# Ledger of designs, part 15: VH-VL binders against q8wyp3r787to878

Target 1, 92 residues: q8wyp3r787to878
Amino acid sequence: FQNYLRVAFQEVNSGCTGKTLLVRPYITTEDVCQICAEKFKVGDPEEYSLFLFVDETWQQLAEDTYPQKIKAELHSRPQPHIFHFVYKRIKN
Key: E = the ipSAE of ESMFold2; O = the ipSAE of OpenDDE; V2 = 0.75 times the mean of E and O plus 0.25 times the DockQ between their complexes.

## First folded at step 4 (VH-VL)

Design s08 (framework fv_falbikitug)
Fold by ESMFold2-Fast, scan of step 4:
Structure s08 (fold): chain C 92 residues (1-92), chain A 120 residues (1-120), chain B 113 residues (1-113)
Amino acid sequence: as target 1 above (92 residues)
Amino acid sequence: QVQLQESGGGLVKPGGSLRLSCAASGFTFSSYAMHWVRQAPGKGLEWVGQIRSKAYSGTTYYAESVKGRFTISRDDSKNTLYLQMNSLKTEDTAVYYCTRYGYSWAFDIWGQGTMVTVSS
Amino acid sequence: DIVMTQTPLSSPVTLGQPASISCRSSQSLVHSDGNTYLNWLQQRPGQPPRLLIYKISNRFSGVPDRFSGSGAGTDFTLKISRVEAEDVGVYYCMQATEYPPYTFGQGTKLEIK
């Protein structure tokens, strides 16, 4: 299940929902954001980004990063931490 | 506000026992591996041991200097970490810190420490 | 066990001047996942340790940019570009590559002249 990426969608008025995306191993954060904008039907995609939520901390992922590689790195640790990919507004 | 607060330190005789507590607040305690680190007066830091989260069966690891004498446990319902110290030696005299093992594979949050003195 | 060795053990510095602390490990700190788990902690007098730098060069949240870390393999450096009064304390390098145990350097005391 290497080719699946779970992404949560966070909106002020609709709460939190999520989708499992079928993605290629070397998909970029930019490509994931494009897919999320289409699947979550956001009208202002320029105001959203993909974040990594880990250890109660938010980390905005740069467009040229590889979410599947980040996921694999986090899973490979002897005691990996619980983490989530979240598509949300940059400001809030 | 993320914080850790130790308690239970004091004066104890060689061969005695003592239990330290560490109260956590401001984060999801149950999701993190927790550690004890000690510092003898005027000396450097020494790792004592760790307990993993429930997702990893609460597995414990110990420094050789304390193995068989110290036991780490946690109560996730109370957001509390414990260190049970038995057969205490004068070499165990130190400030004991609890610390969280965060995302960065580093000890990112530390308590204020509690002093344990093992003396006659 | 991996042994961590720091130099110098004591570093008297003038306010506003740079300071540099070296850390050497007895074995490579490159983990099987490709990361190097070399971290730096600061301990101010009477205070608990505070995380400064993780994985060689990444500043932890709230750490001023005058602090920087560098190095690879077995040789690492912490630099403070311009020392301020609140920087007084003991600095420790540590490794989280091979455990148990996690191991620390012996500490470098930074003091103002």
Scores: ipSAE 0.000, ipTM 0.651, lowest interface PAE 11.6, mean pLDDT 86

Design s09 (framework fv_falbikitug)
Fold by ESMFold2-Fast, scan of step 4:
Structure s09 (fold): chain C 92 residues (1-92), chain A 120 residues (1-120), chain B 113 residues (1-113)
Amino acid sequence: as target 1 above (92 residues)
Amino acid sequence: QVQLQESGGGLVKPGGSLRLSCAASGFTFRSYAMHWVRQAPGKGLEWVGQIRSKAYGGTTYYAESVKGRFTISRDDSKNTLYLQMNSLKTEDTAVYYCTRYGYSWAFDIWGQGTMVTVSS
Amino acid sequence: DIVMTQTPLSSPVTLGQPASISCRSSQSLVHSDGNTYLNWLQQRPGQPPRLLIYKISNRFSGVPDRFSGSGAGTDFTLKISRVEAEDVGVYYCMQATEYPPYTFGQGTKLEIK
């Protein structure tokens, strides 16, 4: 049994694209970053990380966090938030 | 070398105030929800409260026994978690642990604890 | 609040023999995401708690194979296949579902007899 995760790809000098990833419930942020590096053809993956944008704020996700659990928690909150995952350069 | 180190515990009189700190090192502190858990002498574990990461809005939640008296805050630039305790009661006497809500959404890293004694 | 109840409260065990601790929750711990957030902690005398098992049966890093977790819904078990001297301490089950408060069992004290 699989879950989907929508991830946007942002580069400084290129357009923003998004992909829906088929992932396991227990997939880590590190695993998601590896999948993103492959799917977005990133040659320098050490320069990238997965970020969570919630409303007007953003934060880099630690490698051992679980994006599917984060997504589930945000969806289950009494006051739902507009959020998206973005794979982008750390320095931006 | 993931570590949490509490400080600020001590002896305080009923009705007094005390502020605990928890210094984090070896991980990206800002990315994690942080919790305070306490343990009265010879008793079991009791959850005190949590503060979510900024990405989750920095929302705080408290156990009913401490609502209105305790405030949790964090300073991500200093990798430090705080617990401001006001209107202390003898029932608040306990070792206070800070813990990370991390790997597999479990309390995976714990500090050594700091003792708070409310007595007069 | 979800009430966590452990049995037994005290477990004297002979070194090298198995030990078993039960945990029952007042409500199902199955989250809407399909996961069950039942964790086990170990606290050795004078030490802070240590994570042993997360999500019913997953051993945390560094936890020896002699520890195993099982269960579903509201009934859970922690088993130590061969108790060693270093296993002395208090064991807590806890639930970490989406909504606080997070709650712990009352603890089971494991002692060598």
Scores: ipSAE 0.000, ipTM 0.601, lowest interface PAE 14.2, mean pLDDT 84

Design s11 (framework fv_falbikitug)
Fold by ESMFold2-Fast, scan of step 4:
Structure s11 (fold): chain C 92 residues (1-92), chain A 121 residues (1-121), chain B 113 residues (1-113)
Amino acid sequence: as target 1 above (92 residues)
Amino acid sequence: QVQLQESGGGLVKPGGSLRLSCAASGFTFSSYAMHWVRQAPGKGLEWVGQIRSKAYGGTTYYAESVKGRFTISRDDSKNTLYLQMNSLKTEDTAVYYCTRYGYSWGAFDIWGQGTMVTVSS
Amino acid sequence: DIVMTQTPLSSPVTLGQPASISCRSSQSLVHSDGNTYLNWLQQRPGQPPRLLIYKISNRFSGVPDRFSGSGAGTDFTLKISRVEAEDVGVYYCMQATQYPPYTFGQGTKLEIK
């Protein structure tokens, strides 16, 4: 039950980087945020969240959502679209 | 401001060729599947074809009525969609619209003003 | 291909009165993702089509609330509660559930009498 999740890290002074996370299908957004805080080495993880960027719109993902399920739903749509999971500050 | 502008329409003889362009502005063109839809004078809408974004392979799909004669392409560096029309028939006479598939809506959310293609002798 | 059928094809209506347009599909428009991709477009004379309603009942940005959509499966309705002069034009239903091709109804012409 191992899937990959690509997450971009948005930071004004450091530029944009990305990491591919090896995650379980039912991993929560809360769990992904904790992994991102560690991997992107953020000192203030409480100020960050996971966002979905699709159709030039930002959507903050609730802690109890499942990013792999969201990813699967987006890929299953009749017309798939480019989307990104982005770990970034809540207050921009 | 989000907009699409078609150009390149005109009068062509049967058997001729014509290339239409659609200039996109105000959005990240490269991220979207783009479509051509046509409308014969006084008639309804007919889907012509689509091209996916490069992230989804840049694959093209066509209506049976135009398959083998029309080719859709895109130039993301110029934010431009193209429709190359070959072996034109009088039945191809129509206003040609380019439109964007808006993922959030599941619908064609922006449309160009259209360009008229007339195929006659 | 999914065939979309609209009734009526022509709808003369008095200003301020309601109008109703029906759309039927030859097969269910429910996609495997649970969404129903039934959309309504408006085309005013000499203008391009514009999106009115997406996924059965959701009004697109800038669309006044006198427009409403309803339905499920294969039977859908567009209603205008009080027709205004600017509503004159042709209304199309379309499906985006199964492609290629995307398919449209034949259109309903709304006219003021």
Scores: ipSAE 0.103, ipTM 0.761, lowest interface PAE 4.9, mean pLDDT 89

Design s12 (framework fv_falbikitug)
Fold by ESMFold2-Fast, scan of step 4:
Structure s12 (fold): chain C 92 residues (1-92), chain A 120 residues (1-120), chain B 113 residues (1-113)
Amino acid sequence: as target 1 above (92 residues)
Amino acid sequence: QVQLQESGGGLVKPGGSLRLSCAASGFTFSSYAMHWVRQAPGKGLEWVGQIRSKAYGGTTYYAESVKGRFTISRDDSKNTLYLQMNSLKTEDTAVYYCTRYGSSWAFDIWGQGTMVTVSS
Amino acid sequence: DIVMTQTPLSSPVTLGQPASISCRSSQSLVHSDGNTYLNWLQQRPGQPPRLLIYKISNRFSGVPDRFSGSGAGTDFTLKISRVEAEDVGVYYCMQATQYPPYTFGQGTKLEIK
């Protein structure tokens, strides 16, 4: 539904901000990371990745995964999960 | 530390009632669907029922063997899951576990269990 | 209801040797979303169940790499490459593809001989 992806941007020296991206259904994690680097004005994109924060755990998403498919899978489960896509540094 | 702790088990006569509690800590309880699973002495695991989070309607589902007799509820303000057991039968004798259905789409966290014995 | 059948029901094994447990479902466990919700649980004597493997082959956090899962459709296998003393207990496969109800295999008891 919608073709929108909400992504939070987390930095050590600033608060957490977020943006809603209008994306293709088959957009890859690599593509989302590139869009995030541009929209959040990241100068060192190689140090960042897209993470899924769900059930109190952080999961780094592989570049060839599909965030919209992951989102749809989580939404389609009869057992609800509160989840967030977070673009943040791999370290710290 | 993510934990689930059951309480309320005991000895009850056939036709009696008992209420089990499951206290959750270390995670955002209100965000998860919660389940009850039981295990008769020396036997395997049997799913009893589930309750969804309030965000998804707080709906309940039950195994056919307990429908109409057992009721699952939750109190998110107290991080507690409940199982109200009515019209108990000898075949309800089991250790009752509460468990969380996590992001792995699996029962990832389990309580220690509480023993319910239905006997004359 | 989907019926889950495990073989063997009892598996005596020597420390350091491999062990293998099979699980068969009465129907395909492939969900309409394309995922297969076949999970493995371990229950040590006197302990609650513990999640080992989810969605066929994914190790849960803290599970040693000597545990592995494989399979597709209706036939699944849990393997332990080198059995250790703490591995004694009952192993259950379960399905979360079609519910209610969630269903479990009857269990395989792993014993050290």
Scores: ipSAE 0.000, ipTM 0.621, lowest interface PAE 13.7, mean pLDDT 86

Design u01 (framework fv_satralizumab; at its last look DockQ between E and O 0.11; V2 from the best seeds 0.00; counts 0 for: pae E 11.9 > 2, placed apart)
Fold by ESMFold2, look of step 5:
Structure u01 (fold): chain C 92 residues (1-92), chain A 120 residues (1-120), chain B 107 residues (1-107)
Amino acid sequence: as target 1 above (92 residues)
Amino acid sequence: QVQLQESGPGLVKPSETLSLTCAVSGYSISSGYYWSWVRQPPGEGLEWIGFIYRSGSTNYNPSLQGRVTISRDNSKNTLYLQMNSLRAEDTAVYYCARDEYWGSGSFDYWGEGTLVTVSS
Amino acid sequence: DIQMTQSPSSLSASVGDSVTITCQASQDISNYLNWYQQKPGKAPELLIYDASNLETGVPSRFSGSGSGTDFTFTISSLEAEDAATYYCQQYDNLPYTFGQGTKVEIE
């Protein structure tokens, strides 16, 4: 469903948990990060970003990108991909 | 503390449009993130209808999507539900609820509910 | 849609008894499951969120456990005020769905 986005929260001290976000397809990565900061109760949201883990690599998503469009593109590929959206700390 | 109160017609006829209002007090609806409507046929279980997100975006249960509109007026601190083409199976108690935990579907405050009966 | 199946549909027990309600999801929902209590004529009230965490102000005799597809809700020492219908509800995916409910009566 285009309005769903599953996001994992990765934190060194508490492991990884996930939430299913209900968001419109046009939502930006910046907006998703704001939602994640509130849902995961992070005190320092400027230290976090949304990442895509796909093809055994990490990619930080730019704030003006659209995670729902990225999800749709990954699902439309001829070969299936295992991917995760992960809200985690940025490398300083 | 936070209070939610539904209001609307108690008896409506098939094919008509239901319009419900949820008045919120003790909390600004623009400070929340998700606001849901849920219904419960008398003596039966609960069905999520849909929600409105802080930005104004909505999502509806696909079983109802063609008939439901959720809206709000932040200046009146009020949520609205409109459901078209009413049928007998739409008879239920209708609740509005706060989703304090960001669309997680954990409804921590509920209205008292308003019974809507759809009959000829 | 994710189907939530509760068991039993009803039970009767005495004050002081331990009662257990189960909820099974039709697919893995991780720990994204809530439990509600609903007394007659009242709206549901959130008791447990994320499978096992008590909502603020909820007595410690209520507990929940489970992950994945199988979840358990327990009242460790039933009180008269616990007579109600209990619902599980998943929030892993939309639409959000509820179990059919379990009615708990005091003998």
Scores: ipSAE 0.007, ipTM 0.623, lowest interface PAE 11.9, mean pLDDT 85
Fold by OpenDDE, look of step 5:
Structure u01 (fold): chain C 92 residues (1-92), chain A 120 residues (1-120), chain B 107 residues (1-107)
Amino acid sequence: as target 1 above (92 residues)
Amino acid sequence: QVQLQESGPGLVKPSETLSLTCAVSGYSISSGYYWSWVRQPPGEGLEWIGFIYRSGSTNYNPSLQGRVTISRDNSKNTLYLQMNSLRAEDTAVYYCARDEYWGSGSFDYWGEGTLVTVSS
Amino acid sequence: DIQMTQSPSSLSASVGDSVTITCQASQDISNYLNWYQQKPGKAPELLIYDASNLETGVPSRFSGSGSGTDFTFTISSLEAEDAATYYCQQYDNLPYTFGQGTKVEIE
């Protein structure tokens, strides 16, 4: 697998943009969030998290998970899955 | 500059528990990166033991699973390795190392290593 | 676990010679491979990461290439100070695993 991770930035009332992150296999969700905060120039990163959208469901990723490994796992499934990593605000 | 320094007992008896420390300077272990332990038996190759992330999450080599605990003290900027039920085969130089910024897997800074001899 | 096999286990060459070491992975590891240099009594030192990227401060005579399962490490013009043991290491999957090492001696 490639050492890239496509992450979409979902901002309230401003659409969604995507960026490609060049990251090592065992970068954590926490680190990805930090990279996203910098790249998308987010001022309040504590309000954001990384989510996985797959199989019509949203899943907030824990900080100590590995998005690259999740990506690899999804690509290795017998049936193709459309999935997205989305950096967006946490809804509480 | 980033510096790592291992310290330990030097000699441990079989079946006893090994406790090592790694003092890190020049960088806060809570700020980022992964932190690994790697060992090397005399005259042999390298074996990755495990790592700890700043969040406290750990991952261990399955070959040592159940015997190893890696921890840290952010206030002391120190890493710890505990290994139970030591055997003669555990005799090795033990290194602590920092992983590369973009994830775990490349060790850019190493300690000088500390020799641990397991003998009765 | 992913097995890393280096070749040769040892070699002897003269100053100025080109030296090539190979590393084979038991499965496809993409470009997730490092090369280290370890001198006697010292810790390993990272030379190459991501199969072909030269670590900062490392002389340009060192290089790496390859992807998938077959990798090559090259010293274009051997210097006396290059006497050491070299290791490849994969980080595609946990646990990280190293090759058995290649001892380079200077004639």
Scores: ipSAE 0.018, ipTM 0.724, lowest interface PAE 5.8, mean pLDDT 90
Fold by ESMFold2-Fast, scan of step 4:
Structure u01 (fold): chain C 92 residues (1-92), chain A 120 residues (1-120), chain B 107 residues (1-107)
Amino acid sequence: as target 1 above (92 residues)
Amino acid sequence: QVQLQESGPGLVKPSETLSLTCAVSGYSISSGYYWSWVRQPPGEGLEWIGFIYRSGSTNYNPSLQGRVTISRDNSKNTLYLQMNSLRAEDTAVYYCARDEYWGSGSFDYWGEGTLVTVSS
Amino acid sequence: DIQMTQSPSSLSASVGDSVTITCQASQDISNYLNWYQQKPGKAPELLIYDASNLETGVPSRFSGSGSGTDFTFTISSLEAEDAATYYCQQYDNLPYTFGQGTKVEIE
């Protein structure tokens, strides 16, 4: 089953933790951020966003994008890409 | 307690534009994440038309060739469907439906449907 | 587009019979499948979501199973009020698509 989205939580000066979310294909980045704020107990969710880390590059995902579909597209590429979804502060 | 009620003109001529409304009661559309339109030609199956997400972003079935616009008015608690360049094959019962939270795709509340006949 | 094919197109059965309908997707859709019931002159009603989860208030005689490309919908001990057309629908990929429907008639 590919119903899961793994999201790492990055805090300044703390270790990395992560959660695996059970999500539908067209869940939005906005909805994922809301779930992450609750699960990681973030008190200032407006300061955080969901980022994609791929090929040593950070990309902030727009709120109306679909992370599960982005994941599927990355898995379908001919060459393997190591990527991570990371919930972290916008200003690092 | 959630109720959806579609309304429209009933009869539309070929090449004209269809405008439908969907009045929602017992539930605030701004608290829902997705809302969809689905149609059913008489005696035939169901065809998904498109959805609108709470931000206002939309997605439409490519089979409708860019003829469709879905919108919402949160203050009126109402959804809208507009479709241009109508043809006889657009004759159908049109439904609005609540789409499930957290990723769309399951239609748990439907309106009663409104029949639109496209005829000269 | 993902094509959804239902079998059979129609069936007749007696009260108390067990009825099974199948739905086949043209590609892997995991468990992203719903089943709806539509009675004559009425809007569809959601019965099953995520292939096997029973919607709140739906009688336990209805069940769904399957994953990937092959799915089944079963009504154990058919009742008179179950006369309806049943539709499967995938939501793995846009556009969302429905099967052609299976008409269940009571003899």
Scores: ipSAE 0.697, ipTM 0.899, lowest interface PAE 1.0, mean pLDDT 90
ESMFold2 (binder alone), look of step 5: mean pLDDT 92; pTM 0.945

Design u02 (framework fv_satralizumab)
Fold by ESMFold2-Fast, scan of step 4:
Parts: C-alpha cells; structure tokens; sequence
Structure u02 (fold): chain C 92 residues (1-92), chain A 120 residues (1-120), chain B 107 residues (1-107)
C-alpha cells in the first residue's frame, strides 16, 4: 500500500501542520496543490505551491511532475535521505 | 444532496455538433472535484469521454480523436460537453458524474443521463 | 489503453444464491479498481472502490477482492433488487476504462 503522501503546511508566523493525503501514483503536483488548498483551507491558492525539502535544500516542484514517483525515486536511492513535501507560499 | 441533471437536443444529424449541459446542485463546481462525462451506446458498455477539474484543466479520451470540448460556467454551476463531427456511432446515453480522480478515481454521483440519437 | 475484461458476460441465479464476477486487467493496476451497479434505465451506482472498500450505504452482501490483474466481485446472498449489469473500472491510468459488463438476472 503506497498511495499515501505526507505533506506539511508551512505559513509565515504559524506553526507547521501536516496531512496524509490519499494520492495515486499518477496524480500531478498541480492536483496535489488543489487538494492541499482544500484540506488546509487556503483562500488564495494561486500564491502557494508544492516544494520538496531534501537535506536543507528546497525546490519548487513543476506542476506536471508526479510527487508519488518522486517519493519512490528518493526511497530507492542507495543511501536514503530525509525529505519532506511542503505546501507553502511561493514568496515568503 | 449533490444532484446532476443532463439536458440536450435528443436528436442530431451526422456531421453536426452536439451540445449538452449538466446542471449541478448541492455542491459548487468551483470548489473541488473533477467532473466527468461518460457515455453508453444502447445495449453496450460505458466509455469515459473526459473530465474538467474545478480549476478549468481538462483531459479527454484519445479515442474521441480531438472532437470533444468540456467546459463550465461557475456562475450557473453548470458543466458543458461539445462534440463535433457526429456519427451514428456517437448515439448513446450521455452522463455527467462527479469524479474523485485525486483520490479513488471513482464516480460517486451521476446524472440521470440524456439520450442522444445521431440519425439522418 | 488498459483493457478490462469481465467474466461471465451474463448469468442467471436464484434469490439466496452466491454470485461471483471476475475482472481482468491487461496490465498491473495494483488495487486501483472500482465496481458499479447499473439497473435498467438508471445511471450506474458506485458499490466498491479501491478494489475492496464498500461505499457508504451499500449493503454488506456486496464485496470485492483482488490486486494486480485479477479481481473478483461477489454477492453473498442474491436479492431480487440485485438484478442489474455490473461493471469494473480501472483508475490506475487515463483514460479510465470499463469492463464490458456482466448482466445478472434473477430466475
């Protein structure tokens, strides 16, 4: 069973919360952002995106990427790295 | 609570364009979900036509060869299906359905369907 | 496209009988399969999602199982109102595809 994705919600001057989303392997980053906007009750979803945090490096994920495939690739590396998906404002 | 209701012309001629509407009540189409169209020729099985995400993004079944456009009017809470170059093989009951593509890829609410007959 | 094949195409059974329908995918779809019931003149209704999960409000006599390419749908004790056509549908990849349907008739 591998169709769950953990996503942290980060907002300026707020604590971080997280949710586990039921997401199939071929659901896009754009789709995940829409789910996050609904689940975290975001009123301005156009200001947010999904970021990948890996070893203190943060990268904005392109809308047509597949977070579950990215997760699987990261898990398959010889030396596992700590990584998180973070839904946050594009501009802090 | 959520209800979908299709409407259309009933009879169209070959090579014409079909226009169908789906009125949604009990849920705002701009608030979430994918919204799909599915058809069923008389006595046959189900064929997925395409969907529109509440953001306006669409995806269509390649089997329909680029003949389909799905759109919405958020102010009327209504979905639309347009299909051009109609053929006798397009005769079917057309359904609109709420689509949980982001989760289970399931159709949890369906309209009653509207029969479209393509005949000269 | 992923092809879905159901067996049998039709069956007749009596009230109280156990009925099993199978669905085979042309490639591995994990557990990304739904089952629908369609009564004559009506729209389809979701019964089972994610291969084995019963939709809210659906009677417990309906069940689903399987993973990969082979799936089964069972009605443990057939009721008269179960006369319908049943469809499987995969959602592993677009386009969504349905099986051809299995017609269940009551004797």
Amino acid sequence: as target 1 above (92 residues)
Amino acid sequence: QVQLQESGPGLVKPSETLSLTCAVSGYSISSGYYWSWVRQPPGEGLEWIGFIYYSGRTNYNPSLQGRVTISRDNSKNTLYLQMNSLRAEDTAVYYCARDEYWGYGSFDYWGEGTLVTVSS
Amino acid sequence: DIQMTQSPSSLSASVGDSVTITCQASQDISNYLNWYQQKPGKAPELLIYDASNLETGVPSRFSGSGSGTDFTFTISSLEAEDAATYYCQQYDNLPYTFGQGTKVEIE
Scores: ipSAE 0.049, ipTM 0.739, lowest interface PAE 5.5, mean pLDDT 88

Design u03 (framework fv_satralizumab)
Fold by ESMFold2-Fast, scan of step 4:
Order: C-alpha cells, then structure tokens, then sequence
Structure u03 (fold): chain C 92 residues (1-92), chain A 120 residues (1-120), chain B 107 residues (1-107)
C-alpha cells in the first residue's frame, strides 16, 4: 500500500486541476492544506481549507484530523462510498 | 550545520514537573518539519513522546497524554517539553529530533540528549 | 499501538563478518520502517529510511529490505566502528514505535 492522496483544486477562474500528493498517515489536514497552497500556488491560503465530499454531502475537515486515515476508514466501510478530497475556498 | 541541544535539570523529585529546552541552530523551526521528543531509560530502548509541527499543532504518545506539553518559541528558535506528575520510571535521557516534514517520518538530526533522574 | 520485535537481542561477531538483524511488525506497515544506529554514549543516527533507502553519508555496507510485517537489516562486512545498538522504527501509524534494539558487539 502506497500513501497517496488525490486532492481536487476547486477554483472556477483558474480552471480544473487536481494532484496526487504523498501523504503519510501522520500528516494532518493543516499539513495537507500547506502542501496544497504551495503546489496549487495559492496566494491567500488563509481563505482555503480541505473538504471531504461523501455521497453528495460535504464537510470541512478540522486542522488536527488525518486525511490519510479518514481515507482508510472510508475504504474499510461495508458499503462503497464515493468520496473526494477538495481543496477550496471556505466561502465561495 | 543543523544542531539541536537539550538542556534541563539533572535531578527532579517525584510528583514535580519536568521542563526541558531544545535550542535549534542552522535551521528555523518555523520553516518546516515536525520536531519530536524521544526518551531512553538507562540501558533500555527508545520511546517517542510527541511532536510539534512547524505551524504549531501537536500530537502526543497516548501512553503519556495528559502529562506532556510540547511548545515552541519561534523568536528564540527553541522547543520545549513539559511533563508533569513525574515518577521514577520517567528517569531517562531525553532527546529532541527533527522529524521529516510531509512524508518519510524519519529523524534526521538529533540533539545529544540530557539525562533526567527522578528520585527523592 | 504497533508492536515492533527485533531479533536477536544481541550478537557478537568479528570484523569482516556479515550480520543480519530482523524486525517484525504486529501489523502491515508497508515499507514505513527506518533503521537507526546508536553508539555508546551517543544519540541515535539514521542509517536506512523507507525500509531500503540508504541515508546520505552512510556506508554502503549497510542495507535494508522487506515490506509488510517482516524486515531485515544487514551489515555486509562488519567494521570495528559498527559496535552499537541498532533500532527499527515504524512510522505507518502514530504513536511511532521502536523495536527493543539489537546490540552488536565486536569480538
């Protein structure tokens, strides 16, 4: 098993982008947001956060959560779920 | 180039609070990495205590949670460890170490360690 | 917590010998395993990361292999300066955990 995390960047004026990031289990949402800000070249990182979209519901992930472990938990569920990690503005 | 140096008391009494300092040179602690504390009782193995991320978030070994606080002072480029309710089994050499940021989870630079003896 | 078990706990060998240390994880940790060397009176020093990658500046006689739950660390031609205790460490999950250590003595 590889510790990769697919993250979509939602920015209507910049087009559609996404990246696969190396994210170990101990890397927090705060850490992932920093990686995203640098790799997506965001000038105002304080306006962005990491969101989890699951079966057409969504939630903002708290800074001290672990996205790779959340992914693992979702994969281990009895019923398949469609989910995406999205780096986007807190307000759009 | 990157150097870490721990300092603190040599002897602490049971039930007291331990305060350790780790001075970092050659790299700014606010610029990257996780910064870990690891201890080693005399003649025994290594135990991870916890870490602080360069932006401030912390995580602690559950076996020690509630007794440990890790903090930093960016202006002094210094890390701190506070451990309360000390017991004889907390006697150990305490190390601070740089923990690879964002990926690998290895400790690439270690301080020399400081011995803390807990006795009456 | 992930338990890390090393074998043997100690060994004695001669300069020029090949020595192997093993490390077993209580659950699958992929390749998220490091090896450290600790000489008497000194702090640990990183030798191998991600199970098999040699840290910069570390002699090529040191090597690591394995994945999942079973890992090996080898010194292909022991030198006098290799007398030390060697530790494996997993970083698949918090808390980080270490093996109990293997003491390598030169005879």
Amino acid sequence: as target 1 above (92 residues)
Amino acid sequence: QVQLQESGPGLVKPSETLSLTCAVSGYSISSGYYWSWVRQPPGEGLEWIGFIYHRGSTNYNPSLQGRVTISRDNSKNTLYLQMNSLRAEDTAVYYCARDEYWGEGYFDYWGEGTLVTVSS
Amino acid sequence: DIQMTQSPSSLSASVGDSVTITCQASQDISNYLNWYQQKPGKAPELLIYDASNLETGVPSRFSGSGSGTDFTFTISSLEAEDAATYYCQQYDNLPYTFGQGTKVEIE
Scores: ipSAE 0.008, ipTM 0.647, lowest interface PAE 8.3, mean pLDDT 86

Design u04 (framework fv_satralizumab)
Fold by ESMFold2-Fast, scan of step 4:
Structure u04 (fold): chain C 92 residues (1-92), chain A 120 residues (1-120), chain B 107 residues (1-107)
Amino acid sequence: as target 1 above (92 residues)
Amino acid sequence: QVQLQESGPGLVKPSETLSLTCAVSGYSISSGYYWSWVRQPPGEGLEWIGFIYKSGRTNYNPSLQGRVTISRDNSKNTLYLQMNSLRAEDTAVYYCARDEYWGSGSFDYWGEGTLVTVSS
Amino acid sequence: DIQMTQSPSSLSASVGDSVTITCQASQDISDYLNWYQQKPGKAPELLIYDASNLETGVPSRFSGSGSGTDFTFTISSLEAEDAATYYCQQYDELPYTFGQGTKVEIE
C-alpha cells in the first residue's frame, strides 16, 4: 500500500471536492482533520470530522484511530468494498 | 532548536520502579502528535518502549509485559516514563524521542540518553 | 512482531569505498522503513525515512532503496566520520522494531 489517502470534502452548497494527502500508518484521524482544515481552508475546524463511508453506511472516525490502517484492512477483505474518507460537518 | 534531555536516578535496585523525566525545550510538546521512549542495553541494539499521542492515548511494546507507563505534563513541557518490577535485563540507556509531525514512527529528534543500571 | 534482519552484522572498509547494508523484513512493510546512524556514545540520528528519502541536512553520499521486504542502504564514498552502527527500523505495525545493527569500521 501507498502512503496516500484520498479524502473528499463535503460542503452543503458546493458538493464534493477531494485531495490526496500524504498519510503514514500511524497518523491519526485528528492529524488528518488538522491537514484537511488547512488544505480545504476551513475557518471553523471544530465543526468538522473525518467520516468513513462504506457499505452504504456513514461512520464518524474517533480522533485516535488510524485512517491508513483502516484503508489497509478494507483492502485486505476478500469481498470488494467501495469506501470513501470524507471530511465534513458533524451536524450534516 | 529542539532539545530533549532525559534525567533519572542512574542506579536502581531489582524489583523497584524506575522514574525518568524528559525535558523538552525549543518546541511545545502539546504541538507534537507522538512522543516515544526507546532503550538500548550496553553494546546491544535499540528497542522501542512506547509512545504517547496528543490525546493522551498510549501504546506500549508487549515485550515489556505491562510494566511501563508513559505520561506528560504540558504545563512543564515534560515527558515521563515509569517502569516497575525492574530486572538486570532492564539495564540500558533510555532515550526520549520525537516522531515526525505525521506520526510516522520516524524519530527525528532524540535526547542524549540516560544510563539506568539495575543492580543491588 | 515484524522481525528486521540486517546484513552484514559488521564490515570494515577504507575511506573512499562504497558500502552497502541490507535489511529484510519478515513481512511486507511497503516503504515504511527508516535508517539511523549511531556514533559511539551518541544518540541515533535519522538519515533516511520512507525507505529512500534523505533527511534534511544529511549528506548526499547516503541513500536508501527498496520496498516490500528487501531494503538497501548505501554510502557512496565512505568518510572517516561514517564509522558508526547503522540501524533499519519498520513502522508499518506496532510495536516498531529495529534491525540488530551493522557496525561500519574504517580500516
Scores: ipSAE 0.008, ipTM 0.683, lowest interface PAE 8.6, mean pLDDT 86

